# Designs tried in a protein design chat: miniprotein binders against q9bqp7. Part 216

Target 1, 240 residues: q9bqp7
Amino acid sequence: VPQNWFPIFNPERSDKPNASDPSVPLKIPLQRNVIPSVTRVLQQTMTKQQVFLLERWKQRMILELGEDGFKEYTSNVFLQGKRFHEALESILSPQETLKERDENLLKSGYIESVQHILKDVSGVRALESAVQHETLNYIGLLDCVAEYQGKLCVIDWKTSEKPKPFIQSTFDNPLQVVAYMGAMNHDTNYSFQVQCGLIVVAYKDGSPAHPHFMDAELCSQYWTKWLLRLEEYTEKKKNQ

## First folded at step 16 (miniprotein)

Design wh30
Fold by ESMFold2-Fast, scan of step 16:
Formats: sequence, C-alpha cells, structure tokens
Structure wh30 (fold): chain B 240 residues (1-240), chain A 103 residues (1-103)
Amino acid sequence: as target 1 above (240 residues)
Amino acid sequence: SERIKRLEELAKEILRLVEELIKETGDPYVLQLLDMAELLAEFALDAAKRGDLEEAEQLLKWAIEYLEWAVEEVKKLGVSPEEIERLERELEEAKRKLEELRK
C-alpha cells in the first residue's frame, strides 16, 4: 500500500461530452522540466533483476548481430515505433491536417495490423498530448484518448518485435496507461474523465493486432501499483 | 579500501557525465539511453558501497557502454560539437580508469 494515496478518478468530472469541448482533438505540447515523466519513473524503478535480464538479452543479441548491428536494430525498432505513432496520429486527425501526409507512413504492416481496431475507434478527444498530475508531480505524453467500442479510453499503441529493447514488462504497460489516465483526470487543460484503458499490440507482418481492454476496476488496481512505483522514485531521488 | 573508493568515485563521475549530457539534448532516444546509464551507475555505486567489487565493475562497464552509445547518437544530431567532444574525452578517461581497476 502506498503511503500517500491519491484517487485515479476525479469526482468533479464526467466522461460525457459537453458543448464546450473542442471540435478537434487536443494536442498539448510536452515541455521539458524537472518534473519526471511516466517513462522515466518506470525505467528508474526497474529492479536489479530486471536490469540483469535485459543486459543478458542484449549480450545474446550482440552475439548474433554484432555491436553495430545491435545498435542499428535498436535504433530501427525505435524509428518504426515513432513512424507507427505518426501514421496513427495522421489517420485519426481531421482531414485538413492529412493534406501533406507521407504515403509511406500509411503502407506499413503495423498499420495493416490495426485496421480492425481502428474501425471501433471514434470520438477522438486528444492525440499525442501532454498530461501533468499537478498534485503527484509527474508528466507524460499520451498517444490517444478516444472511444473504443463506445467507452472513452486512454489508448496506447505498441509495436511487437521479439525481443523488445528498453521496454518495461507487460505489467508496466498497464501502469503507463493508468498513470496517463490519472494525470489527465486531474490536469486543468482537460475537462473530461477517462475511466478505461486500451493497449493495442500491432505486428510488423500485418497480423491482426491484439487489443487489451482495461475496465475501471482493473485501472484502479494498476493505479495502486503505479503509486508505489512513483513513491519509490521519489524516495530514491530524495536521497541524492 | 582504496579500490572501493575508486569505484565509488568512478560511479559518481559517470552520474555527473549523464547529468551534463542530459542538458545537451531533448531527443527521446538519447534520453532513454541516458536514463539506463544513470540507473546502472546508481546500482554500481550501491554495489561498491556494499563491497561487491565484481558487481560494481560489471555495472560500471554497462553504464559506460550506454553513455558511449548516447554520445554517438548526440554527435549525429550535431548539437554542441565542442561540448560533446569534451564529454567524449572525459568518458574515454573514465573507461580507462575502469580498465585499470579491473587489472
């Protein structure tokens, strides 16, 4: 149990759209500051066991690819993820913002992989948008907030390529989603409440993406685990 | 012991280099590499304080590898070339110190 508990949901907010909501998805830029990001908190609170397992994986890959080959592989995985997110932002944005889109962004196997998920996505409220939890003092950049099968969700797009360098465990993916959710629910730049999450794992070969839906109860469970990681990070940095 | 103090000093040097390099870039990929170098150096400092010299040396070796990788990536971005060259030289000195401690 975290020492300083704070609720994930904001009782003053609703998930229902109101007339004052903008007609275009929000895109608040992420500004660098001393406040830690969600990804930094999660990376800095990895266990020593997780770090050693990651390094053993890295050594195996270097044996197969060489040091330069491994660096190229890792850089390419990062670039593929970036381009996948850029393509999704383009697809989900209003038509006027898509005039100049790169045709190559729309031809990847990852985009083919998510087509069936995108058919169930509507009512996009935020896209590549910064969130800040003013009370808990952390920031993040979320991928998407939209309705998935009629439920307002924080949606996180993932690419799958075995093995994944510099990723958190699959348990950390839900923590990332609920961290963004809790921040958005208490961020004055937003007026609505999100109570559900969705992690979409897309595949390079175009195989159908796997959606992992998180209802309000599951989000609450992972929120407690996120608070523990945030507390661990804060304690660690106080001692420096 | 003398060896423990040298490992602690080296870990602190790596942490300082990470802090200085963070100021030179906002690139997400480079920041991810620097975050890993920081975590490894912090574990190395803890290992050195506990007297686990083998673990401290291994962790410092990995921290230096991530820091070298981050420097390579920042050089491709073309930011602050003189500052990056200075940091690169200090990193090579840190690497040399670690090699001497392993002997």
Scores: ipSAE 0.688, ipTM 0.868, lowest interface PAE 1.2, mean pLDDT 85

Design wh31
Fold by ESMFold2-Fast, scan of step 16:
Structure wh31 (fold): chain B 240 residues (1-240), chain A 102 residues (1-102)
Amino acid sequence: as target 1 above (240 residues)
Amino acid sequence: SERIKRLEELAKEILRLVEELKETGDPYVLQLLDMAELLAEFALDAAKRGDLEEAEQLLKWAIEYLEWAVEEVKKLGVSPEEIERLERELEEAKRKLEELRK
């Protein structure tokens, strides 16, 4: 159990839309400051075992692709992920138009991969929007908050070159989602309550994306693990 | 010991280069730098514990990520003089590590 426990849900908030909610999804810009981001906390609290496993994978890939080939592969994976997020923001925002790079992403298959999931997404409330937990002192940039099959979710879009998701990436993804959720539920820039999460893994070849839904109970379970990672990060930085 | 102190100094030098390169602000470069930083911090901890072989391996990996970050920074149109300086400092770090591994 975390020593400095704080609840993920805010009892003063509701997940239901009301007439005062803006018609356009919120997009609060992320402002860099001394407060750590969710991705920074997770990255800086990776275990030595996780790092060694990543290095073993890297060495195997370099043997297959060559050093330059591996670097190009990794750069392309990053770029495809960025373009996928840009395309989704454009698709889900009524005010956006698609850019040329977004059209190129459609040709890669990622957007085709998520079509069946997008049919179940409605009531978009936030896109590429900053969250800050004022009490726990962390920030983040979430992908999307919308209703998925009628339930308000923090939605995190992921790309994968493989037929199944990477184990390590998938492990921290739930922590990322609940960290954003807890921050949003206590951030004064937002008025609603989110209790569910959704991780969507999209495939380059257009194969149907895999939705990983997280109900309130599962979110609470991962929230405890996120609090432990945040505590570890804080302790580590005090000792530097 | 002298070897432990030199490994600690090298780890700190890598951490300094990481901080300097963060000025580029490119998201992909920052991901590579985050890995270099974590590896160098693990190397510093290993050196302090007297785990010399592990410290040397971690420093080698940290330098590899840092070199990769510099290669990506080159693609962003940074000053040739800055790139040459960074490459010289990285080559010096590599030389120091190879001396310690011997």
Scores: ipSAE 0.712, ipTM 0.878, lowest interface PAE 1.0, mean pLDDT 84

Design wh32
Fold by ESMFold2-Fast, scan of step 16:
Structure wh32 (fold): chain B 240 residues (1-240), chain A 103 residues (1-103)
Amino acid sequence: as target 1 above (240 residues)
Amino acid sequence: SERIKRLEELAKEILRLVKELRKITDDPYVLQLLDMAELLAEFALDAAKRGDLEEAEQLLKWAIEYLEWAVEEVKKLGVSPEEIERLERELEEAKRKLEELRK
């Protein structure tokens, strides 16, 4: 129902490997500018209800941990997520690009959590790489593009202190994935087509990570919701 | 009317402080805190325009809390100490103005 609809998939692209595909995963650096990021669009279009629920959660946590304890907890969660992404980038980089992998990364509970997912991941094409939708004018930094069980996916790695077994419990995670997908499919820095997504929720205690696979139809459904959020963001900022 | 205008002015002041802090840091964590402060201040401005004083005051209080948190995190990065000190004083003034309106 977005007024300015645009397709998520590019009919001129293929997800099959060809002779011109690089053997080393792409890593395009993200350049800051006035073009909004996917995460900024999503955060700035949160509903008032979502914001109030988040503030209630914050108040409960402060009651339990104290204000300083809450801030330390939040900072630690952010840092753990960053380290997890750095570890995964290192693990998924070809051995030829790394002199030696840090064995300590392999002992992390989060890394243990994702081992059964990683055994099904191959054909890595992009890692920590910037994407820009040239027509819709938004940017993003995606975690990974690789084949999962033989299907080329935009893969988003998530950490969670508490298990979240269902995709609908992951807030805007599906929108984030399809936003990256649509941008990559229309970004001249990339030549291939991605039609599937994968959200992987990893656990600190090493419990098996939950993979949430998104096929092309599901991606198309979430793409419509992402376009509505992008439209809302654009109208909101235009009216300021 | 006067109370509504003062709440609108505070919301705009918070949005200005967010914009200034964005210029002195690229830290992803700080930027996330600033994004939340910005969203809360925008909701506060809308609430004030609707005449919902209680909601506007609550949202401004939360926006200020995120700004204070962002300033604390920027101080840990050791960037622009003079600018941070000025922003801290302006934020403390905004906080005092809100407490006066909440009375």
Scores: ipSAE 0.698, ipTM 0.865, lowest interface PAE 1.1, mean pLDDT 84

Design wh33
Fold by ESMFold2-Fast, scan of step 16:
Parts: C-alpha cells; structure tokens; sequence
Structure wh33 (fold): chain B 240 residues (1-240), chain A 103 residues (1-103)
C-alpha cells in the first residue's frame, strides 16, 4: 500500500463529450522541467534483476549481430517506433500537419498490423498530448485518447519484433497507461474522465496487432502499483 | 577500502559524465541511453558500498558501454563537437581506470 495514496479517477468528471470540449484533438506540448516524467520514473525504478536480464539479452544479441549490428538494430527499433507513432497521429488527426505521403510512415508493416484496430477507434480527444498530475508531481506524454469499441480509452501504441524484442519492459506498459490516465483525470487542461486503457502491440511483419484492453478495475489495480513506483522514485531521489 | 573507494569514485564520475551529456542534447534516444548509464552507475555505487567488488565492476563496465553508445549517437547529430571530444577523453580515462581495477 502506497503511503501517499491518491485516486486514479475524478468523481467530478464524465467520459461523455461536453460543449466545452474542443472539436479537434488536444495536443499540449511537453516541455522539459524538474518534474519527473512517467517514463523516467519507471526507468529509474527498474530492479537490478530486470537490468541484469536486459544485459544478458543484449550480450546474446551482440553474439549474433556483432557490436555495430546490435547498435544498428536498436537504433532501427527506436526509429520504427517513432515513425509508427507519427503515422498514427497523422491518420487519427482531422487537422493533419504531417506529410503522410512519406512512404516509410504509411507503408510500414506496423501500420498494416493495426488496421483492424483502427476500424474500432473513433472520437479522438487527444493526440501526442502532455499530461501533468499537479498533486502527485509527475508529467507525461500520452499517445492517444479515443473511443475503442465505444469506450473512452488512453491508448498506447507499441511496436514488437516477435523474434527479437529489444526491451523487456512490457510489464511496465500498463503502468504507463494508468499513470497517464490518472494525470489526465486531474489535469485542468482536460475536462473528461478516462477509466479504460488499451495497449496495442503492432508487429513488423504486418501480423494482426494484439489489443490489451484494461477496464476500470484493472486500471485501479495497476494504479496502486504505479503509486508504489512513484513513491520509490521520490524516496530514492530525496536520499541522493 | 582503497579499491572500494576507487569504484565509488568511478560511479560518481560516470554520473557526472551523464549529466554533462544531458546538457548537450535533447535527443530522446540518447537520453534513454543516458538514463540506463545513470541507473547502472547507481547500482554500481550501491554494490561498491556493500563490498561487492565483482558486481560493481560489471555494472560500471555496462554503464561505460552505454555512455560510449550515447556519445556515438550524439556525434551523428553534430551537436557540440568540441565538448563531445572532451567528454570522449574523460570517458576513455574512466574506462582505463576500470580496466586497472579489474586486473
């Protein structure tokens, strides 16, 4: 049990659209400051065991690809993820500013992978938008808030290469989603309530993406775990 | 003892190099590599304080590898070439000190 518990949901908010909501998706820029980001909190509270497992995977990959090959592989994984997010933002935004004519953005296997998921996504409320929890003092940049099969969700897009996953951080993906959700629900820049999450894992070869839906109860369970990680981060930094 | 003190000093030096590189670039990929180097150096400092010399040396080696990787990526961005060269020299010195302790 976290010592500084705070609710994930805001009882004064609704998931229904209201007249004060912008007709276009919100995109609030994330600026660097002293307040920690969700990704920094999670990364800096990885366990020693998790780090050793990651390093063993790295060593195995280096044996297969060589040092330069491994670095090229990881750089490509990062770039493919970035391009995937850029393509999704372009596809889902009615106010597209990105040149979606870039073939690399539109014709990746990852975009093919998510087509069946995108058919069920509508009512986009926010894209690549900053959130801040003023009480708990953390910030984040969420991918998307939209209705998935009629339920308003914080949606997180992930890329995966089935044979060679780079980072063993899949277990932290639910924590990212609920951290963004809790921040948005208490951020004055937003007026709506989000109670559900969705993690979409897209595949490089175009195989159908896997959606991992998180209902309100599951989100509440992961929220407690996120609060524990946030507490650990705060105590660690205070004692440095 | 003396070896423990030198391992602690190296861990702190690596953390200092991480902060210097963070001042030079905002690139998300480089920042991710630096975050890993920082975490590894923190674990190394803890291991050294516990007297676990082998674990501290291994963690410092990995931290240095992530720093070298981060420097390579920053060089591709063409950011602060003169400061990168200086940081490369300091990193090579840290690497040399670690190899002396491992022997």
Amino acid sequence: as target 1 above (240 residues)
Amino acid sequence: SERIKRLEELAKEIERLVEELRKITDDPYVLQLLDMAELLAEFALDAAKRGDLEEAEQLLKWAIEYLEWAVEEVKKLGVSPEEIERLERELEEAKRKLEELRK
Scores: ipSAE 0.617, ipTM 0.838, lowest interface PAE 1.5, mean pLDDT 84

Design wh34
Fold by ESMFold2-Fast, scan of step 16:
Structure wh34 (fold): chain B 240 residues (1-240), chain A 103 residues (1-103)
Amino acid sequence: as target 1 above (240 residues)
Amino acid sequence: SERIKRLEELAKEILRLVEELRKITDDPYVLQLLDMAELLAQFALDAAKRGDLEEAEQLLKWAIEYLEWAVEEVKKLGVSPEEIERLERELEEAKRKLEELRK
């Protein structure tokens, strides 16, 4: 248990639509500042064991691809992930200009992979939107908040080419989702409450994406683990 | 020992170079590479303080590799060419210092 526990859900908020809610999805820009992001907290609290395992994987990949080939591979993986997120934002946005901007990206294997998931997504409330936890002092940029099979979720889109993709921590994905959820639930820029999460893993070859749904109880369990990582980050920086 | 002191100084130098590079770019891919260099250099500093010389040297080698990679990526962006050239020279000096300590 973390020393400074704080609830993930806000008892003053409802998950039902409010009359004051905007008709278009929210897109609050992330401002660069000294407050740590979710991804920075998770990255800077990786264990030595995790780092050594990552380096072992890197060395194996370099043996197969060469050093330049490995660097090109990792750069391409990052670029493909970025384009996938841009395409999803375009698809889920009601704005025609945004859809036209990313039209060429709409026919990738990753987009084919998520088609069956997208059929169950509706009521989009936020896209590529910044969240800040004012009490716990962290920020983040979430991918999407929408109803999935009738339940309001923080949705995180992931791409996967092969086992152990470089720079991507699959183990921390649930922590990212609940960190964004807790921030949004306590961020004054938002008026609703999210209690569920969804991690969607899309595949380059168009194979059907795997949805990993997180109910309120599971989110609460991962929230405790996120609070421990945040506490570890804070202590680490205090001692430096 | 003298070797512990030199490893601590080198780790701090790498951490300084990471922060200097952070000031000249907002590219998210480069920032990810810098985050890895920072983490590895911090682990190296901690290892040096504990007297774990071989671990400190290995961690510094990896930190420098990520930092070199980050510099290479920033060069492709065409940002601050004079600053990049200076950072490249300081990084080569850091590599030389590490090789001397590993002997």
Scores: ipSAE 0.754, ipTM 0.887, lowest interface PAE 0.8, mean pLDDT 86

Design wh35
Fold by ESMFold2-Fast, scan of step 16:
Structure wh35 (fold): chain B 240 residues (1-240), chain A 103 residues (1-103)
Amino acid sequence: as target 1 above (240 residues)
Amino acid sequence: SERIKRLEELAKEILRLVEELRKITDDPYVLQLLDMAQLLAEFALDAAKRGDLEEAEQLLKWAIEYLEWAVEEVKKLGVSPEEIERLERELEEAKRKLEELRK
């Protein structure tokens, strides 16, 4: 149990659309801040066991690709993930807000992989948008808030190939989603309530993406684990 | 022991170099490499304090590898060439110190 518990959901908010909701998806820019980001908190509180497993994977990859080959591989994985997120933002944005469409991004295997998921996504409310939890003092940049099969979700798009990208924290995905959710639910820049999460794992070869839906109860369970990671980070920072 | 103190000092030096590199760039890929270097150096410091010399040396070696990788990536961005050259020299010194302690 976290010592400084705080609720994930805001009783003053609703997940239903209302007249005050903006007509276009919100895109609040992430501002440089001394407040830690969700991704930094999660990365800096990895366990020693997780770090050693990651290093073992890295050593195996270096054995196969060479040091330069491994560095190129990881850089390429990072770039592919960035391009995938850019393509999804473009696809989900209203036509009138798009500045440019990159046809090459839209034809990737990752985009093919998520087609069946996108058919069930509608009512986009936020894209690549900053969230801040003013009470718990953390920030984040979420990928998407939209309805998935009629339920308002924080949606996190992930790319995957074997082995998992060394730079990305894929095992903390549920914590990342609920951290964004809790921040958004208490961020004055937003007026609505999100109670569900969705992690979509897309594949480079175009194989159908795997959706991992998180209902309100599951989100609440992961929220407690996120609070523990946040406390661990805060404690660690005090000792530096 | 003297070896424990030297490993603790080296771990703290690596942590300082990480923070200096963070001031040079905001590139997300480089920052991820620096995050790994920091975590590894923090575990190395803990291992040194516990007297686990082999684990501390291994973790410092990995931390230095991530720092070298981060410097390499920052050089591609063309930022602060004079600061990078200084940091490269300090990193080479840290690498030499670790090699002496391991052998």
Scores: ipSAE 0.647, ipTM 0.853, lowest interface PAE 1.4, mean pLDDT 85

Design wh36
Fold by ESMFold2-Fast, scan of step 16:
Structure wh36 (fold): chain B 240 residues (1-240), chain A 103 residues (1-103)
Amino acid sequence: as target 1 above (240 residues)
Amino acid sequence: SERIKRLEELAKEILRLVEELRKITDDPYVLQLLDMAELLAEFALEAAKRGDLEEAEQLLKWAIEYLEWAVEEVKKLGVSPEEIERLERELEEAKRKLEELRK
């Protein structure tokens, strides 16, 4: 249990649409500052065991691909993820210019992978938008806030190469989603309440993406774990 | 022991180099590599304080590898070549110091 507990949901907010909701999805730019990001907090609080497992995987990959081959592989994975997010932002944007480009963005296996998920996504309220938890003092850049099968969700798009493992621990994906959710629910730049999460894992070969839906109860459980990671980060940095 | 003190000094030197390089770049891929170097060096410092020399040396080796990787990536960006050259030299010295301690 965290020493400084704080609620994930804001009792003064509703998940129902109202007149103050923007007609165009919000896109607040993330600016680098001294306030830690969600990804930095999670990365800096990885366990020693997680780090050793990651290094073992790295050494195995280097043995297979060579040092330069491994560096090229990881750089390409990062670039593919960035392009995937850019394509999704374009596809989900209501702007006419971006919609015209959608026809040309539908050629990657990752985009093919998510088509069946996108059919259930509507009511987009935020895309590639910065969030800040004003009380807990952390920031993040969320991928998407939209309705998935009628439920307002923080949606996080992930890429995965079969069968190769990713560099970042997938164990932290639910924590990342709830951290964004809690920040948005308490960020004055937003007026609505999000209580559900969705992690979508897309595949390079176009195989159907796997959606991992998180209801309010599950989000609350992961929120407690996120608060513990944030507390660990804060304590660690105070000692430096 | 003298070896513990040297490992602690080296870990702190790596942490300083990470901060120096963070001032040079905003590239998210490079920042990700620097975050790994920082975490590994912090674990190395803790291991050294506990007297776990073998673990400290291994963690410092990995920290230096990520830092070298970050320097290579920043060089491709063509930003602050003078600062990068200086950091590259300091990193080579850190690598030499670790190699001496591992013997």
Scores: ipSAE 0.759, ipTM 0.895, lowest interface PAE 0.9, mean pLDDT 85

Design wh37
Fold by ESMFold2-Fast, scan of step 16:
Structure wh37 (fold): chain B 240 residues (1-240), chain A 103 residues (1-103)
Amino acid sequence: as target 1 above (240 residues)
Amino acid sequence: SERIKRLEELAKEILRLVEELRKITDDPYVLQLLDMAELLAEFALDEAKRGDLEEAEQLLKWAIEYLEWAVEEVKKLGVSPEEIERLERELEEAKRKLEELRK
């Protein structure tokens, strides 16, 4: 589908606060539906090369850790990522009682890693919130929408160990961010416009996280690639 | 050929098992393993249709490995023993069919 017929930005929206915007961050629950999620579209349209690279990495890890050791390692990485996201939601939430719920969630190398990024984050508009593109018919659950260094961004929090141990495509992070952005910009549950993205890669040892900022032009470039992946997914499902 | 048909049937069986497992769990880790099994089985189906039997067999082997992993993880979540036993039997049958095709 052509980018010009399905633009990432909504010309009817502003990035400035709307009078109808809530004073607390939005958290719309994701409902299971036949409508595909961003992560499912990206997973199901991985290239054969990407899959073989992932399997090669998996075999190397199994050789070092054993099958059970690899499975335990991967499960722990997944759990640590989940706890990292829960801690960030707690830290960025305006409700003090939620921040006090579990002190252990707030202590990790990953949280230490992102402290310098968090100093530049303000004006949180949405946390762990569902988005749907009503015309292109896909859904997603975004991590955070907030101002980063004064610019409203879709922010995606990633964890990384020096070797990447997790079962997922490493090439799709920018596509995921712009897919959420395009959905939010066309979702009637939201009234504002997001034009920038931010991917933050946090490290287990607490070393400073790396921010990857995406301006409006870069977001538009990745939006074109996301539309191609969505088209590929749709065509594959029609042919089954 | 008959071998291509058998590979296609096995790939479709793996896809059916993925959908059955998706109905009994909402665990995001298990769902990620199932997504990988689905993708690998879909690639295997495509390769079988193109007549690339060796690659189709390799992809089916990897898909079965992810299904086995997903079943192991579901067992840790306290799912019904009867459901697990049924899925394990069907998975062992899929493994048997793959080994027959590789001979």
Scores: ipSAE 0.580, ipTM 0.825, lowest interface PAE 1.7, mean pLDDT 84

Design wh38
Fold by ESMFold2-Fast, scan of step 16:
Structure wh38 (fold): chain B 240 residues (1-240), chain A 103 residues (1-103)
Amino acid sequence: as target 1 above (240 residues)
Amino acid sequence: SERIKRLEELAKEILRLVEELRKITDDPYVLQLLDMAELLAEFALDAAERGDLEEAEQLLKWAIEYLEWAVEEVKKLGVSPEEIERLERELEEAKRKLEELRK
């Protein structure tokens, strides 16, 4: 049980559209400060076992690709993920930004992979937007807030090769989503309530992306786990 | 013993190098590499304090590998070449110290 418990949902907010909802998606820039980000908290609280598993995977990949080949592979994976997020932001923006940007973004197998998910996404309220939890003192940059099949969700876009390279990332994805959700629900820059999450795993070869929907109950369960990770991070850094 | 003290000092030196590299770049990929180097060095410090010398040495080796990788990536960005050259020399010295302790 977390010592610094705080509710994920804000009883003063509704998930229904109202007059204060944005006519264009919100895009609040993430400002540099001392407050830890969601991704930093999760990364810095990986277990020793998770780190050793990651290092074993790295060593196997180096055996196959060589050291330089592995570095090139990893850099390419990172760049493809970045381009995928840029393409999705452009596609979901009401502005014609995608037509104004590099069409090579549309040629990605990852974009083909998510087409069937995108047809069920509407009512976009935020894209690549900063969130801050003033009480719990953490920040984050969420990918997207939109309706998926009629339910308002924090949506997190993930890229994956068929073999998943980062075991820890798989387990932490739900924590990342609920951390953004809890922050947004208590951030004065936003006026609405989000109670659901969606993790979309897109594939490089264009195979249909897998949506992992999280209802309010599941979000509440992962929220407790996120609070424990945040507490662990705070305790670790306090003792340095 | 002297060996534990030197492992702790090396772990702290690696943590300092991580912070120096963070000051010269905001590149997200480099920052990911530095975060891993930090975590590994912190685990190494804990291992050394527990007297687990073999685990501390292995963790420091991995931390140094991530730092070397981060430096290589920052060089490609053309950021602060004078500072990078200095950091490369300090990192090479850290590698030498670790190899001496592993003997």
Scores: ipSAE 0.734, ipTM 0.886, lowest interface PAE 1.0, mean pLDDT 85

Design wh39
Fold by ESMFold2-Fast, scan of step 16:
Structure wh39 (fold): chain B 240 residues (1-240), chain A 103 residues (1-103)
Amino acid sequence: as target 1 above (240 residues)
Amino acid sequence: SERIKRLEELAKEILRLVEELRKITDDPYVLQLLDMAELLAEFALDAAKRGDLEEAELLLKWAIEYLEWAVEEVKKLGVSPEEIERLERELEEAKRKLEELRK
């Protein structure tokens, strides 16, 4: 049980449209800050066992690809993920204010993979937007907040091919989503409440992406685990 | 005793180099490499305090490898040649200190 428990949902907020809601999705810039990010908290609270398994994977990859080949592989996977997120932001943006649509970005296998999911996405409220939890003191950059099959969700886009040094375990993906949700629900830059999450895993070969929906109860369960990771991070850094 | 002190000093030097590199770039890829170097150096400190010197040395070796990787990536970003040169010299000194402790 977390020592510094705080609720994920804000009783003062609603998931219904508000008259004050902007006509375009919010995109609040992430400011570099001494306050830790969600991804940093999760990465810095990896176990020693996880790190040793990751290093074993790295050694196997280096044996196969060579040192330079391994570095090129990891760099390319990181770049592919970045381009995938940029393409999705462009597709979901009503005004293309951030950049022009790029034919190459829109024709990737990953974009083909998510087409059936995108058909069920509407009412986009935030894209690549910063969140901050003022009470728990953490920040994050969420991918998307939109309605998926009629339910307002924090949506996190994932590619199936990931280099392990930069990737939290699959078990950490739900923690990332609920951490963003809890921050947004208590961030004064936003007026609405999100109670559901969605993790979408896209495939390079264009195979249909897998959606992993998280209802309010499941989000509450993962929120408790996120609070424990945040406490571990705080204690670790306090001891330094 | 002396070996533990030197391992702790080296881990702190690695942590300092991580912070210096963070001041040079905001590139997300480089920052992820630096986060790994930081975590490995912290685990090395814990291993040294427990008296597991061989594990501490291994963890420091891995931390230095991530720092070398981060420096290579920063070079590609066009950072000042003088600053890169200084970082490379300090990193080579850290590697020398680790090899000295192994002997």
Scores: ipSAE 0.762, ipTM 0.895, lowest interface PAE 0.8, mean pLDDT 85

Design wh4
Fold by ESMFold2-Fast, scan of step 16:
Structure wh4 (fold): chain B 240 residues (1-240), chain A 103 residues (1-103)
Amino acid sequence: as target 1 above (240 residues)
Amino acid sequence: SERIKRLEELAKEILRLVEELRKITDDPYVLQLLDMAELLAEFALDAAKRGDLEEAEQLLKWAIEYLEMAVEEVKKLGVSPEEIERLERELEEAKRKLEELRK
């Protein structure tokens, strides 16, 4: 158990829309700050075992692609992910119909993969929006907050060149989602409560994306693990 | 003992280069590569302090590889040619120092 445990959900907030809520999705810009990001905390608290497994994967890829080929491959994977996120923001934004169509043509595989998930997404409240946990002192940039099959979720879009049918195969993604959720629930820029998460893994070949839904109980379990990683990060920085 | 000191110095030099690169870019991919270089260099520093020279050398090699990727990506972003040239020189010097320490 973390020494400074803090609840993920805010008892003073509701997930129901208020008449005073903005009609357009929120998009708070992420500003550079000394406060650590969710991704930095997670990356800086990887275990030595996780790092060595990652390096073994890297060495196998270099054997297949060459050093220059590996560098281009990883750069391209990141670029494709960025473009996929931009396309999804455009698709889910009310005012960008023409840009949406152009990007769908460019990213047919990943966008085709996610079409059946998008049919179940409605009531978008935030897109590419910054969150900050004012008490626990971390920040993040979440992809999307919207209703998925009637449940308000923090939705995280992932790209993969290989199918990942099980949630346990999504690495630290559940921790990332609940970290954003806890931050948003305690961020004064937002007025609503999120209690569910959704990780969507889209595939380059257009095969159907896999949705990994996280209910409130599962989110609470991963939240405790996130707090432990945040504690490890904080202790690591104190010892420098 | 002297080899341990040189490995510790190299790890600290890599950590300094990471911080310098962080100041000149906001690119998320570059920042992710720099985070990996930092983590690996920190593990290398710990390994060197424990006297595990083989692990320290391996971790420093990987840290330098991530720094090389980061510098290459920053070049594509159109950062000042003078700044990139300086960082490339410092990185090549770090790489040279590691190669001399191997064995």
Scores: ipSAE 0.337, ipTM 0.713, lowest interface PAE 2.7, mean pLDDT 83

